# Designs tried in a protein design chat: VH-VL binders against q9usg8r228to453. Part 18

Target 1, 226 residues: q9usg8r228to453
Amino acid sequence: IPESAEWMNHLLEKVWPLINPEMFSSVADQIEDVMQASIPSFVENVRVASLDQGSHPVRVVSIRSLPSGEASESFSEKQASEAEHKDEPEQQRKQFYNFELCLAYHAKPVEDATSTSARASNLHLRIVFYPGIKGTVGFPLPIWVEIKGFVARIRFRCELMPEVPFLKNVTFSLMGLPELNVSAVPVAEGGVNIFGLPLISKFVNDAISAAANEYVSPKSMTIDLS

## First folded at step 5 (VH-VL)

Design s38 (framework fv_ecleralimab)
Fold by ESMFold2-Fast, scan of step 5:
Order: C-alpha cells, then structure tokens, then sequence
Structure s38 (fold): chain C 226 residues (1-226), chain A 125 residues (1-125), chain B 107 residues (1-107)
C-alpha cells in the first residue's frame, strides 16, 4: 500500500540524522575485513575510519508480510534447534512474524563538491590506506567514499515472546546482492592521486558487495533484543 | 544424497480410495516440511498439500480441490510420508510427486528443492 | 485466485540466449522459483528466490523479477536444455501457484 510507505518515509526523514553511526560498526568491520583481505602488496593496511549515514535518508519503497506463525526453519537450523531442545521435554513452539522491506537510496547532488560538510549530507565512508610493505608504517592516505545509490530487498524474521517487550530477536537476510553505485572522492585538494580514484572506487564497491554477500540468503544476521 | 521414492499408485474407480507412500532418505526427515504436487497427463504442475515438521506442530494444509477428501500424514520413525486419497474423481488422475519444501527457515515453505520420481494415479471407470 | 502466465513455447538457436517469461500481477513483490522438467522425469529446481542458483546449476542460468514480469534467462543454450520450464510463487490467498509451463526448443 503506497500510503503506509509514505508514513515510514516521513518517520525516516526525521530520525535518520539521529541514528548513532556506531550502530553501523558491524557493517564497517565487515567491509574493512574484506578490504584488508584484498589489498595489493604495496598497501600495508586499510581501515574504515567511519561509516556515516549523513542527513539524507534511505527510502522504503515497499513493505509486505510473509508467511508467519510457528517455526519454519532451515535444515541446519532445525537440526540445531532439535539438538538444543533435546533435554527440554516441555518446550513451546516459537512464534514468528516475517516481513520483507524494499529499500532504495539515491544520494542528493552537493552544491559544493569540494566541501566536506556538503558531502557529509550523503551516506559515506572514510577509508584510510597505509601504503608500504608489511611492517613498514607509511603515511596515511585518507579517502572519502560516497554511496551514490543502492537498491536492497531485505527480509526480517521477528521472534515473538509473551512477555514485554514481546519481541525476543530480529533476524534479517538480503534477498540477493544489492544494486550498488559507489564513488571515491578526495577528502581535500591534493589528498588523493586523481588517477587512482576510479580504481579505488571499484575496489571499495567490490568490497562492499562482498561484505553484503555475507548477509545474502540463506545467510542471515540475528539481533538479540532479550 | 537426498532421495524420495513414491509408491502406491494405480487404477481406481471414481469414489474409490488409494494411499500413496513416499520413502525418504539422505536428510533428517523429522525436521522437513513435505509436500505433494501432482501433474495430470500432458498438463502442468499443481500443489496438493503439505505437512509441517514435528517441530512445527505437524499441521497440514490442502489445496481447495482436494480439501476434505485427501489427508497427509507422516511417520518420522520410518522416514515415510503418506497421502490418503478418498472420494477420488476423474480429475484427480495425475502423477503424484513427493517433494521436500525449501530449507529456508526464514520464509518457511516457499519452494520445492527435492522431488521424487512420481507415482501415477488413474481414476477411471 | 492468483495466476501466473507463461508462453506455451520458446525457441532458441544453439549457443544463443533464451528468455522465458512469467507474468503475474505485481509479481516483482513475490519470490519466483523456476523448475526444469525433462520428458518422463521429475522437475528440478534451477532458480530460487528470483535469481539464486542451487548447487550444481550452471552459471548460464539466471533469473530476474520486476514489476509484472519475472524472467528465466538461459545463455549459451545447449541441446540438453530442451525441457518444460515452470515458474512458481507463494500467495496468501492461493498458497503455492505454478505457471502453465513453457516448452523450450533448441534449434
């Protein structure tokens, strides 16, 4: 229903800038791990200094309910569940609420592309490359990476419980790799070799896509709220 | 290796009854949701019904054309799925396939990942 | 009840790309799964959740789903790809729904 999505988008516009960037630390860590595993021999280290959502929010395109009710579990999870509950003869069935969210993001054009403040309005990462040979400390090379856009389809499984707050945990999974467009830009004039920017953009885009693949179905991530 | 072997098909007169069996191996049967899907000669696939795992209360659901006439059951000790067909009609003539439903714990039973060879049921006078 | 529409047949030349469509009202909001069935054999899952491939299915099989049409794409078609192809979704009012099937002929 279009009106339901409008309500969510209105709420997102107001709360988006208030989200603590630290909530994205696990995503930043995954991106950093993938990049670290893929660095060329002339780079000693790479670090994701920050992942910041900016002031421009992601948009909810649609939301739909999925089959829900008593536990529907993968083969591996059903085996684990049966093993876990082997010694609990009076166990109760888990209750679930499942839904799918389609999200879209499109960065807004900045009026002054040389302004760090203006660029910070869009979803971005700050990445630091440390050139050199293993064990040699090179000078830090900071790079600003802007997320130009993405489209993602995400499923959520909410495990319900009878006691307040009635929500025990939330598991999410990506339904396929998100469409992603990323651009590397200089943090300051002369801070980055301009001839390296397209190569860095590709490297970062590939790393983000690979990190996202760790959450693509049948893989998932669970947040415990109990 | 997952294997599903159907049996029990044959010729039955309209109004008659027949019981199909499906012997499963290569996976933990008690944890799987199981479906029956049929295909009339020269026609397309049609879902008949399913039975949930014992962990999910072992409940059953049926397609409208067979509801009230067909009953799905399972025997986890024998790794066997059953389809009891009563009050058979000529339009029930089809190859009946035993299938496992997708092992996607997140959405439950969205797709059919493994299929048996099928067993032919012919309802004719 | 929810309905899926497939063309009765599609022809493709050896080595070329075949596209089989599956039409449904707002099917882009549903998860589409694809099955291959050769004569006298049981169906085999070739694509699930719109675009994912089961282990053992070659990379030349791919899927997409948007708006009112889902598409199964078979690149570099081989003689062994001749089969009937079925799309399938789950719908809250109709449970599991299959398309009518498309016969693929490799010329």
Amino acid sequence: as target 1 above (226 residues)
Amino acid sequence: EVQLVESGGGLVKPGGSLRLSCAASGFTFSNAWMSWVRQAPGKGLEWVGHIKSKTDAGTTDYAAPVKGRFTISRDDSKNTLYLQMNSLKTEDTAVYYCTTEGYDWFTGTDYFDYWGQGTLVTVSS
Amino acid sequence: SYELTQPLSVSVALGQTARITCGGNNIGYKDVHWYQQKPGQAPVLVIYYDSDRPSGIPERFSGSNSGNTATLTISRAQAGDEADYYCQVWDSSSDYVFGGGTKLTVL
Scores: ipSAE 0.000, ipTM 0.429, lowest interface PAE 15.4, mean pLDDT 78

Design s39 (framework fv_ecleralimab)
Fold by ESMFold2-Fast, scan of step 5:
Structure s39 (fold): chain C 226 residues (1-226), chain A 125 residues (1-125), chain B 107 residues (1-107)
Amino acid sequence: as target 1 above (226 residues)
Amino acid sequence: EVQLVESGGGLVKPGGSLRLSCAASGFTFSNAWMSWVRQAPGKGLEWVGHIKSKTDAGTTDYAAPVKGRFTISRDDSKNTLYLQMNSLKTEDTAVYYCTTEGYDFWTGTDYFDYWGQGTLVTVSS
Amino acid sequence: SYELTQPLSVSVALGQTARITCGGNNIGEKDVHWYQQKPGQAPVLVIYYDSDRPSGIPERFSGSNSGNTATLTISRAQAGDEADYYCQVWDSSSDYVFGGGTKLTVL
């Protein structure tokens, strides 16, 4: 049975605005790479200038424990583990804590859509398109993209260790592509043709989904904390 | 240590029904994914279907030849797995094995680590 | 649908090395498991995840998997190794797929 994670949501409300946006640079780079690969011939370049979480947090809908132990290791990881720890007693063998999170995000309504400060309260991307031909300087077209919502299922495998902080590494994987809804909004300095905004929203949505596919099971990412 | 004991096999006429049971012991049954695998006389192994643990939504999947006719269920309080077989055909004649699935965390893909001794189902007039 | 191909039979002399192949399109990208079945008995897992051995399986049993062919290798073959051997993979379109089985005879 999935468990309520209300305590975790209270923690997220407090720490969310304190997260350094630079921590999302790798995600922004992947989104940029996917967009760059998909640009039409009349666009020379596209850049993700920023990916900012805003002040409105993601919510943990549920958390559930998963089976732990050696079955949690891929074949290559098991080989590496056996090679590294072949001389160690059983008491020093790897210990894992496995769980699955269901995360949901829903953007906070913005009363003044022309206010940059108000818009920045939600999770957003700032994207710059450079129209032109290779080798020419294009005029930058800045686009503000809000993440209106998403639902994602993520599995985590935490390798434990006896020393503080007790967490040696974290491996995560997405259980399918996230459900995602994005919206392009006008930027005052670089007026955008209103007919282009839905196409830009689709383009960004597709790029984020393709970038996320790099983390969809059986693909994973490991963060070493030791 | 791990034990799986199938029961309920026997002779049944085409179009008939039969329910197989598998009593499990020696492991935490409620955490295990459970499968049924069959083997026709003198033939190879064929997967029938499986049921996931409650933590993995307790869903079932079936091989194409039995889908719509067979139903897999479990009773975690009794450590028992069931296979309800309806609309039986002569082609369903086989030894039916109860088996546990080893679990790969990332893919959910499985191997069959423990097997029962099997129970023979004969579909004949 | 995905299918696995095994030779119908393989013979090996006592004390020699037997090799049983399992062919499949890009099988090297899948995890291959191997089962031993003696007459009148249930199958027994002898290799899982290409090359891992369950507790109680002799070191004489080993596995490999690359490209389009997985191989079960039984070194220093013994009379008690006579059995049918089945390879098995999971495929997203076909779920659990077994090979047709290979009868190993120890001469």
Scores: ipSAE 0.000, ipTM 0.423, lowest interface PAE 14.2, mean pLDDT 78

Design s4 (framework fv_ecleralimab)
Fold by ESMFold2-Fast, scan of step 5:
Structure s4 (fold): chain C 226 residues (1-226), chain A 125 residues (1-125), chain B 107 residues (1-107)
Amino acid sequence: as target 1 above (226 residues)
Amino acid sequence: EVQLVESGGGLVKPGGSLRLSCAASGFTFSNAWMSWVRQAPGKGLEWVGHIKSKTDAGTTDYAAPVKGRFTISRDDSKNTLYLQMNSLKTEDTAVYYCTTEGYDFWTGHDYFDYWGQGTLVTVSS
Amino acid sequence: SYELTQPLSVSVALGQTARITCGGNNIGSKDVHWYQQKPGQAPVLVIYYDSDRPSGIPERFSGSNSGNTATLTISRAQAGDEADYYCQVWDSSSDYVFGGGTKLTVL
């Protein structure tokens, strides 16, 4: 782990529990849309009730600065781009700060696995499946999905502006599909042994990976801060 | 077209010094990240180090086997890259390639898109 | 440090498909680049970012990368494809890492 990442991990440890889970609603919606598109015939509907980060934070494994953008393109591509944009005014040039983070998450061991509050300390989703056969809708089946761990490489491009707050927008992109390990646990039905939990875990893992693929390079997401 | 021409290779005794040069043409050298990659006779490719463009602070990074002994520098006014090799060891015997680093923010990490012909450095007593 | 593993040699019959593998722990999460090196010549980039071809590289060259294995595929092999092939990734702990190289022989 690089020394320069230690202060970031200290900050994340303090800030992580303070993040409003509703800030992840768009990600939860995207995961829900992917799951809904892939539900098996014996399931009528699926809903992501929440995506909660818990109190245990992600860790920054490494951070590296990237080229300024003007020097980062391959030379064959950059020369083609320069031919098209040679007349652009210097005063309107976009100025970027680019960096890459390698993030790792490993769930904290749960001392009491039956405790809802103990389980909620880790990153998790609450998913509701609505079983259905031949157009009939069964009663809701809530499932707790624990994120056991992940490793992700994310690139950030920060566009600067001369006026306060000096940061116009942040664009990010995943550098490949994250490594992801999830586990499905039934919300207690009292002695009900839910067969197919490994299948549910795989289904959810595949859905999160597919949702993440929408942000894998060359795809990106921009957050406008101005 | 992009051209990279290395020079300065030769025979040197262990503990000696040698400076390699790479003359670049066909692209905007001052904006390029430049690397040195070596290949021992009959062996595979090994990254030696790189130097970033002036706009990216002109910093250098080195592979562990050469750190503290090798220095990479550039002269943008002459479109020339240099590798100063000090305290040479027999393990440094290799063909040294000058290469440009390709890098596109949205399509991935650093790779080596253009290579020179290489220059042979032989370290023997 | 991160390590890439390639077979020492691969043989292919003229006109058939050659496959050269590059093994690495979770290499599917990395961007893999491939270089061709003919005897006495400098390496030439033939595939970058797993599957993209630089201009001038024939469509017979393709790449894939998933899980723990990246693969360079050369279809309709020609005598001129005989060369050493190297895979390469960037890794945060190891910087630029090359595989050991694979000698392709066209029979």
Scores: ipSAE 0.000, ipTM 0.432, lowest interface PAE 14.8, mean pLDDT 79

Design s40 (framework fv_ecleralimab)
Fold by ESMFold2-Fast, scan of step 5:
Structure s40 (fold): chain C 226 residues (1-226), chain A 125 residues (1-125), chain B 107 residues (1-107)
Amino acid sequence: as target 1 above (226 residues)
Amino acid sequence: EVQLVESGGGLVKPGGSLRLSCAASGFTFSNAWMSWVRQAPGKGLEWVGHIKSKTDAGTTDYAAPVKGRFTISRDDSKNTLYLQMNSLKTEDTAVYYCTTEGYDFWTGTDYFDYWGQGTLVTVSS
Amino acid sequence: SYELTQPLSVSVALGQTARITCGGNNIGSYDVHWYQQKPGQAPVLVIYYDSDRPSGIPERFSGSNSGNTATLTISRAQAGDEADYYCQVWDSSSDYVFGGGTKLTVL
């Protein structure tokens, strides 16, 4: 691990529990939308009640800088720009700061699986399935979904500006689909889900992967900070 | 048209020093990350080191065999890349290539898109 | 350090398909780039990021990368394709790593 990544990991460990879970609401909504589109006929509805990062942090495995500046183009990119593949004529005139992060997450082992506080230390979702057919709603079935782990490679393009705060926007993109492992367990003690836990784990894993795919290169997301 | 022209190669004795130059044209040199790659006679390619653009702090990285002996620098006003080689060993005998590192936002910097013709450095007594 | 393994030589008949392999532990998770080097000449990038072709490289050149093996495929081989071919990756611990090179002979 590089020295800079180690320092970042020390910072993340202290800051991680302080992040407001509300900041993940848009991600939760996207996961819910994907799941809703994929529910079987015997399920009327599905809802992501919460997405909570817990107290156990993600870690930075590596960080690498990429070419930056007012024109962060190689000759190859310039040649491509003069051909059919030019996306944005003005992008190379803007000033950018670019870098790539490799992030990894590994859930902390849970000593007592029935302990809510022990489970809540890890990154998790709470989802609710509503069994039924169109027009009828059955009893809600709450499920705890723990993110056992993931590995993601993310690129960040920061557009700079001369005025405070000097950062106009940040665009990020996933460099391939993240490696992802999730585990679903019933919230109710001794409860059994009619779907079966392995089927639910697969369903949720597929939904999260599909949601993440909306940010896989060449797709990206831009956050405006100005 | 991108052109990279290396110069400064020659015969040098073990323990000696040599400085290679690479004159660049046809692209915005100041924005480019630049590498040196070498090839011993009849052998494969081996990365030597690189230098980042000034916007990216102009930092350098080196392969383990040359770390502490070789220094890479650049002069953006002259569009020139340099490789200062000190404490040369017989195993440093190779053709040294100047190359640009390819980049766009989605692919990043980790390949070599343009190469010079190379300059031969022979370290022999 | 990370290591890439290539066969020393591969032979192909004119007009047939040549396949040059590059072996590495979990190389499918890396971005693989390929270079062509003709005798007495500088290397030329022929494939980057596993399967993309630079401008000017004919469609006969293609690449793939999965598991522990990356492959450069040259369809309808021509005499002018006779060269040494090198695969290359970037690894966080080893930086830029090249394979040992494969000499392609066109018969």
Scores: ipSAE 0.013, ipTM 0.501, lowest interface PAE 8.3, mean pLDDT 81

Design s41 (framework fv_ecleralimab)
Fold by ESMFold2-Fast, scan of step 5:
Parts: sequence; structure tokens; C-alpha cells
Structure s41 (fold): chain C 226 residues (1-226), chain A 125 residues (1-125), chain B 107 residues (1-107)
Amino acid sequence: as target 1 above (226 residues)
Amino acid sequence: EVQLVESGGGLVKPGGSLRLSCAASGFTFSNAWMSWVRQAPGKGLEWVGHIKSKTDAGTTDYAAPVKGRFTISRDDSKNTLYLQMNSLKTEDTAVYYCTTEGYDFWTGTDYFDYWGQGTLVTVSS
Amino acid sequence: SYELTQPLSVSVALGQTARITCGGNNIGSRDVHWYQQKPGQAPVLVIYYDSDRPSGIPERFSGSNSGNTATLTISRAQAGDEADYYCQVWDSSSDYVFGGGTKLTVL
């Protein structure tokens, strides 16, 4: 771990439990949309009831500055810009601050596997499956899905502006699919066929990976701060 | 037209010092990340170190073999990059290239898009 | 530290297709850049991001990258293509990693 990342990890440890889970509603909705598009014929519906970050935080493995300002132009863009704007010193150009984060998550070992509160300390999803044929109402089948770990490389492009708050927007993109490991467990004993849990784990893992793919380069998400 | 012109190379004895310069033109130097890459006679390319733009805090990073002996700096008012080499060893004998760093934000990696002609540094007794 | 492996030399007949490989553990998940260096000259970027060509590089140059091997392909080889070729990736522990270089001889 680089020394420059240690202060960020100390900050994440303190603030992680304080983050309102509703901040993750957009991610939960994206996962739910992918799941609903992928359900088999014997499942009427699926819902992501919640995405909770728990108390155990993600870790910043590394942070790396990337070329910013005009240096953020690709090779092709640099050549085009040089040809068209070399004689225009007063040309207004977008200013960017760019960086890359490598994030890792590793679920905390639970000393008491029967404790729901101990399991809830880790990042998890609560998912409800509705078995049945499309157009019929199925009985809800609640599933607890633990995120055992992930590794993600994320690039952030910050567009700067001279007016307060000086940050116009932030765009982020995943540099490849995150490494992801999830585990599905029943919410109540006897409520789920144990032999079906590996299929549910695979279904959820595939859905989260597919949802993440919507943010994988060259795709991105922009948060407008102006 | 992007141009990079290195100067300052020459013969120096082990333990000596030498400063290389790279004059840049044809692009906005102050916004560019700049690297030094070297090549020993008959051998391959080896990254030496780089310096980030002022917007990216102007920090420097170095390859392990030169860490603590070499210092990279820049003068944005003169569009010039420098490599200060101290405590030179015979294994530092190489052609030293000045390069600009490019990248495509959305595709995710860094490369060297423009190179100077190089300047030869020979460390010999 | 991450390591890239290239063959020391490759020979190709005039007008035929040359293929230069760059081996690395899971290199297909990385973006690979290629440089051409003629004797006594500075390196020139010929392929970046696995398969993209900089302006001015002939369409005869192409690249691919999958699994553990990246490949630079030079079709319709010309005498002027004789040079050393280097692959390069970025790595968080080593920053910029170059392959050992491959000498291409056009017969």
C-alpha cells in the first residue's frame, strides 16, 4: 500500500458507517434492472430491497494522478488540437483534473455465523425473488447476498470551472470489470432449498457484473455538481 | 509540430555528476507529463523517471536503479525538462531520451507519444 | 514486478507478413503499446492501446492482444520495416514496463 493512501483509508474507516445507504439507491436500481431482464421463465419478478454498505469499509490500494488539463487529450485529440488551435492562445478550453483509484474490499470474518448483526457488518444486498410464471403473483423468497470481496480500478475526471463550487462535474469509469465474489444465504432457516443457493449466487454475481459493465470504459457516469 | 531536443550528454567519471536538458516545442509543455527513458549500448529501453504537470502537483517518480541519485525538474517558462544525475555509475552509461506521456482517459493506459533524438551519457574511468 | 517477454529476433521475407509477440501474465487485460526503433534513431510509437495506429503509421501495421500474448503484425513487409520493436505496458508497481525488444530482419 502506498503511504499517500493511508490517510484516505483512515478517513474511510471513520466515515463509512455514516454514509446513508440511500446514496447507493442508483447502484441498487441498476442491479435490479439487470436482474429483471435476466430472470428465468419460472421467476415472475425479482427486487433488490436494499444495498447496505455495512460498517466494514472499502480500502484504497492506490491513487494515481493522470495527465490533467490539456494533457488529458488522447493522442488523436492532441494532433487534431495542435492542427486547429496552435495559433489561438486565447481559446477557451475545458480544464480537467484526472486521477485513478484502485479499490479493494474484503469482507470481515464473522466469528458467529448465526448472528445476523455480525453478517450485516459486511457489504450486502437483500434480494426478493417471486417464483411464478410471468403475469402471475408468486410468493416472495427473500435472499441475503454477502459481498465477500471485490477489486476495482476506477478513473475519475473532474471538470473544473472558475465559479463556485469550482467543480462542474465528476465523471467516473471502471477500467475493466471488477473482480467480484458473492455468496447467497437464506434469510430464514427452511425458507430456501439449500441446493438452489449456488444457482442464486451465480445469478446475482452475473447480474452485478453485467450492471458494472455499464460503467466499464469507454462507458461512464457523470455527476453534475453545477 | 512537436519537437524535443536533448542536450548535456558527455563523458563523466564514476561518482561524477551531469545535468541533461530537453527543450520542448509545438505543444503546451506546462500541461504535459514528461519522462526520461534510457537505453544502454546494444540493450533495450528502460524507464528512468517522470515529472507530472503542475495541475497534478508536479510530483516525480523514479525507477529503482536511479532513486535517490537522479532528480527530474522542469521550467515551464522555458519549456525545458531537466535530469540531474548524481553519483553516476558505469551502468548508467546509455542514450537518454526525453519523452512526452500521452493517454486516452477512457481506454485506461499510458504511453510515450513523442521522443527526442537522445543524448549519450558515458560513465567511464 | 511485471515482466514482458519478446523473442530476440524475427525474420520475414519481403512482401510477407511478420508477427512479433509480447508475452505477459494476463497481458490481454492490459493495454499494450508498440515502438519501432531503427539503428541510430529514437523510438517511434507505431501502435497504442493494443491496435490503434497513430497518424502517419501505415495501415500495414496492426496489433492484437488476448490471453497471455500481444502481437504486432506487419503485413507486406518492406526493407524499411527492419528495426527493433518494443512492447510496453503500465504497471502500478513498476510504472512503465518495456519488453526486451525484437529485431526484425527483412530478407
Scores: ipSAE 0.012, ipTM 0.469, lowest interface PAE 9.4, mean pLDDT 80

Design s42 (framework fv_ecleralimab)
Fold by ESMFold2-Fast, scan of step 5:
Structure s42 (fold): chain C 226 residues (1-226), chain A 125 residues (1-125), chain B 107 residues (1-107)
Amino acid sequence: as target 1 above (226 residues)
Amino acid sequence: EVQLVESGGGLVKPGGSLRLSCAASGFTFSNAWMSWVRQAPGKGLEWVGHIKSKTDAGTTDYAAPVKGRFTISRDDSKNTLYLQMNSLKTEDTAVYYCTTEGYDFWTGTDYFDYWGQGTLVTVSS
Amino acid sequence: SYELTQPLSVSVALGQTARITCGGNNIGSKNVHWYQQKPGQAPVLVIYYDSDRPSGIPERFSGSNSGNTATLTISRAQAGDEADYYCQVWDSSSDYVFGGGTKLTVL
């Protein structure tokens, strides 16, 4: 039955707007770094001013438990190897709890002329481009970027420990590049758009995908909790 | 080396019951996720169901054609996997394979890395 | 339910390269595993996670997966490669799904 994740989605509906946007600052910085490395010669600087989750939540499509074991080895291969080499009682074995989440996001339609307030209901970034020609920095060009949708498959490895809080660290990895669609719209203060919206949308999409690639298997990120 | 030996196959009439066993050795059985995969004579492979390790909640999942009729269980003290088949149909005639589920945390979904020799179940009147 | 499509049979001349395809909707977003089954024997894993080889599988075996098609490639085909080949994925709605199998004949 696929409804095993329905209770999680009800919980996400309630807590999603309560998540502090500052928790996304490291992700925003990584996206900014990728963008900065890819800017054309007529752009002097680019900055991600904010990354905000909005009020429309991501959905958990599925959650499943995975066999416990060593991250870099097949579970069956690890078990066979341990049996063949005899038991080594001196070595301390790590205990893991492994699971996989499949997440999907689809932006909620916004009707009529979109205001900043209306657009803020969906997952979005605010990006500022600084044009620069022959050493002269132009005025900033603010751009609103809406995440129209994504699908991501993420694996989590939780290392357990006997002491409170019983969770030593969490490691996660993407099981492939997420499907991603973004849309860029200039805000009123910009007035001038040298890049063109389709080019900006592609540039941002490529940058987010490149940032995500830093977490695609076999690459991972570990958060220490102890 | 990893070894899986199935037993319990035979001839059964439609509506009958049969229990298959799989004796495992060469690895830590209690931590392994185990599957049954079947193959009708001259046909392709079809997943039947699996059972997770007890440390991973020991839950079972079944393919739609067998759900409600088949039950998978395990006895970790004996390193043995079981498949209880009830209300057998002629369509259940197949060689039944016991398999271990391989798992690489970082590279994605599960596969079947070790297979037994299989045991033939024939359902006919 | 999710379905995988394989050709019923593929023929290859001794020493040449065989390619066996596995079609599935957006299969490039899934991890594909391949099994070899020789007559009268149990299946053997030959490729896992699209392109990785288990220990003991010759370098002649390789895999790829992109878009709607995954491919098992067997270079320098040998008589001993005659077998049925099955692709397999995991899908959230269907759990473990196998292709219908492809019979490889080495001429």
Scores: ipSAE 0.011, ipTM 0.482, lowest interface PAE 9.1, mean pLDDT 80

Design s43 (framework fv_ecleralimab)
Fold by ESMFold2-Fast, scan of step 5:
Structure s43 (fold): chain C 226 residues (1-226), chain A 125 residues (1-125), chain B 107 residues (1-107)
Amino acid sequence: as target 1 above (226 residues)
Amino acid sequence: EVQLVESGGGLVKPGGSLRLSCAASGFTFSNAWMSWVRQAPGKGLEWVGHIKSKTDAGTTDYAAPVKGRFTISRDDSKNTLYLQMNSLKTEDTAVYYCTTEGYDFWTGTDYFDYWGQGTLVTVSS
Amino acid sequence: SYELTQPLSVSVALGQTARITCGGNNIGSKYVHWYQQKPGQAPVLVIYYDSDRPSGIPERFSGSNSGNTATLTISRAQAGDEADYYCQVWDSSSDYVFGGGTKLTVL
């Protein structure tokens, strides 16, 4: 881990368990939409019941500054020349701070795999499959999906402002598809076909990767903080 | 038009030191990330190191072969980039190019937009 | 450390299509940039982001990148295209990495 990222990892360790899982509902909905679009004909519906970050945090492997500065309609060459006329009207120029993070997640080992509490310490999804043929719907099949690990490279563009909180918005974009590894875990309360778990793990892995692809460059998401 | 002009190359003995300069014009130098790239006679291109703009903390990074021996600095008031080379080895013999770094926020990789003509450094006994 | 491999040389007849390859582990997940260096001159960027051309670079130059191989394609080769060509990527462990270069000879 680069020394410049150590403070951020300490911050993540402190705040990670405090994040309300409800804040991830939009991400869960996106994953659900992708899964729903890819279900086989003998499954009527699929839903993501929850996406919980657990207590074990993601970590920053590296942070890289990117060229930052003013977004301006004036040419850089003209700006460098202060000898040129100062007849330009006073305009507040946008100020950006750009950087790239490499994030990694590695689930901590769980000795008792049947313990829901132990499993909940890691990043996980609870998904429910509704088997059915057109016109017939079966009972729900709940499945626990643990995120074993991922590596993602993300760029952030922060638009600054003079007033508190000094950060107007944040735009992020994924630099390529994340490396991702997930595992479907048997749910004690449900009748899950253990033989099918590897197929479910692949299905969920593919769905998360496809959902992530919606934010892969040149696609981005902007969050307004003002 | 962007123009980069290197100077300071010459003959130096192994273990010696040399400082290269790169005079920049045609763009806002203080906003640019600048790199040094070298090319040994008859060989390929090799990145040496770079220096970030003041807005990005003015930090430097170096390729493994030169780390600890070379230092990159800049003087934004003079629009000039420097490469201080210490403990020179015969394997450091190369044409040294000054180059600007371009980047695309959306694509995630950096490239080298503009290059100077290069200056030859010969390390010989 | 990350490494890029290029053939030492490629020959093309005047008016024909030249293809120069750049091999790297999972290079298709990276963006590849290409430089042209004519004898006695500094390198010039001819392709960036796998396939984009800078202003002034003719449409005969194109690029692609998938899997483990990126390719620079020069159609309707001209005598003035004779040069060394270098591919380049950025890698988190190695920073900026160049291929060994390919000498294009126009016959």
Scores: ipSAE 0.021, ipTM 0.536, lowest interface PAE 6.0, mean pLDDT 80

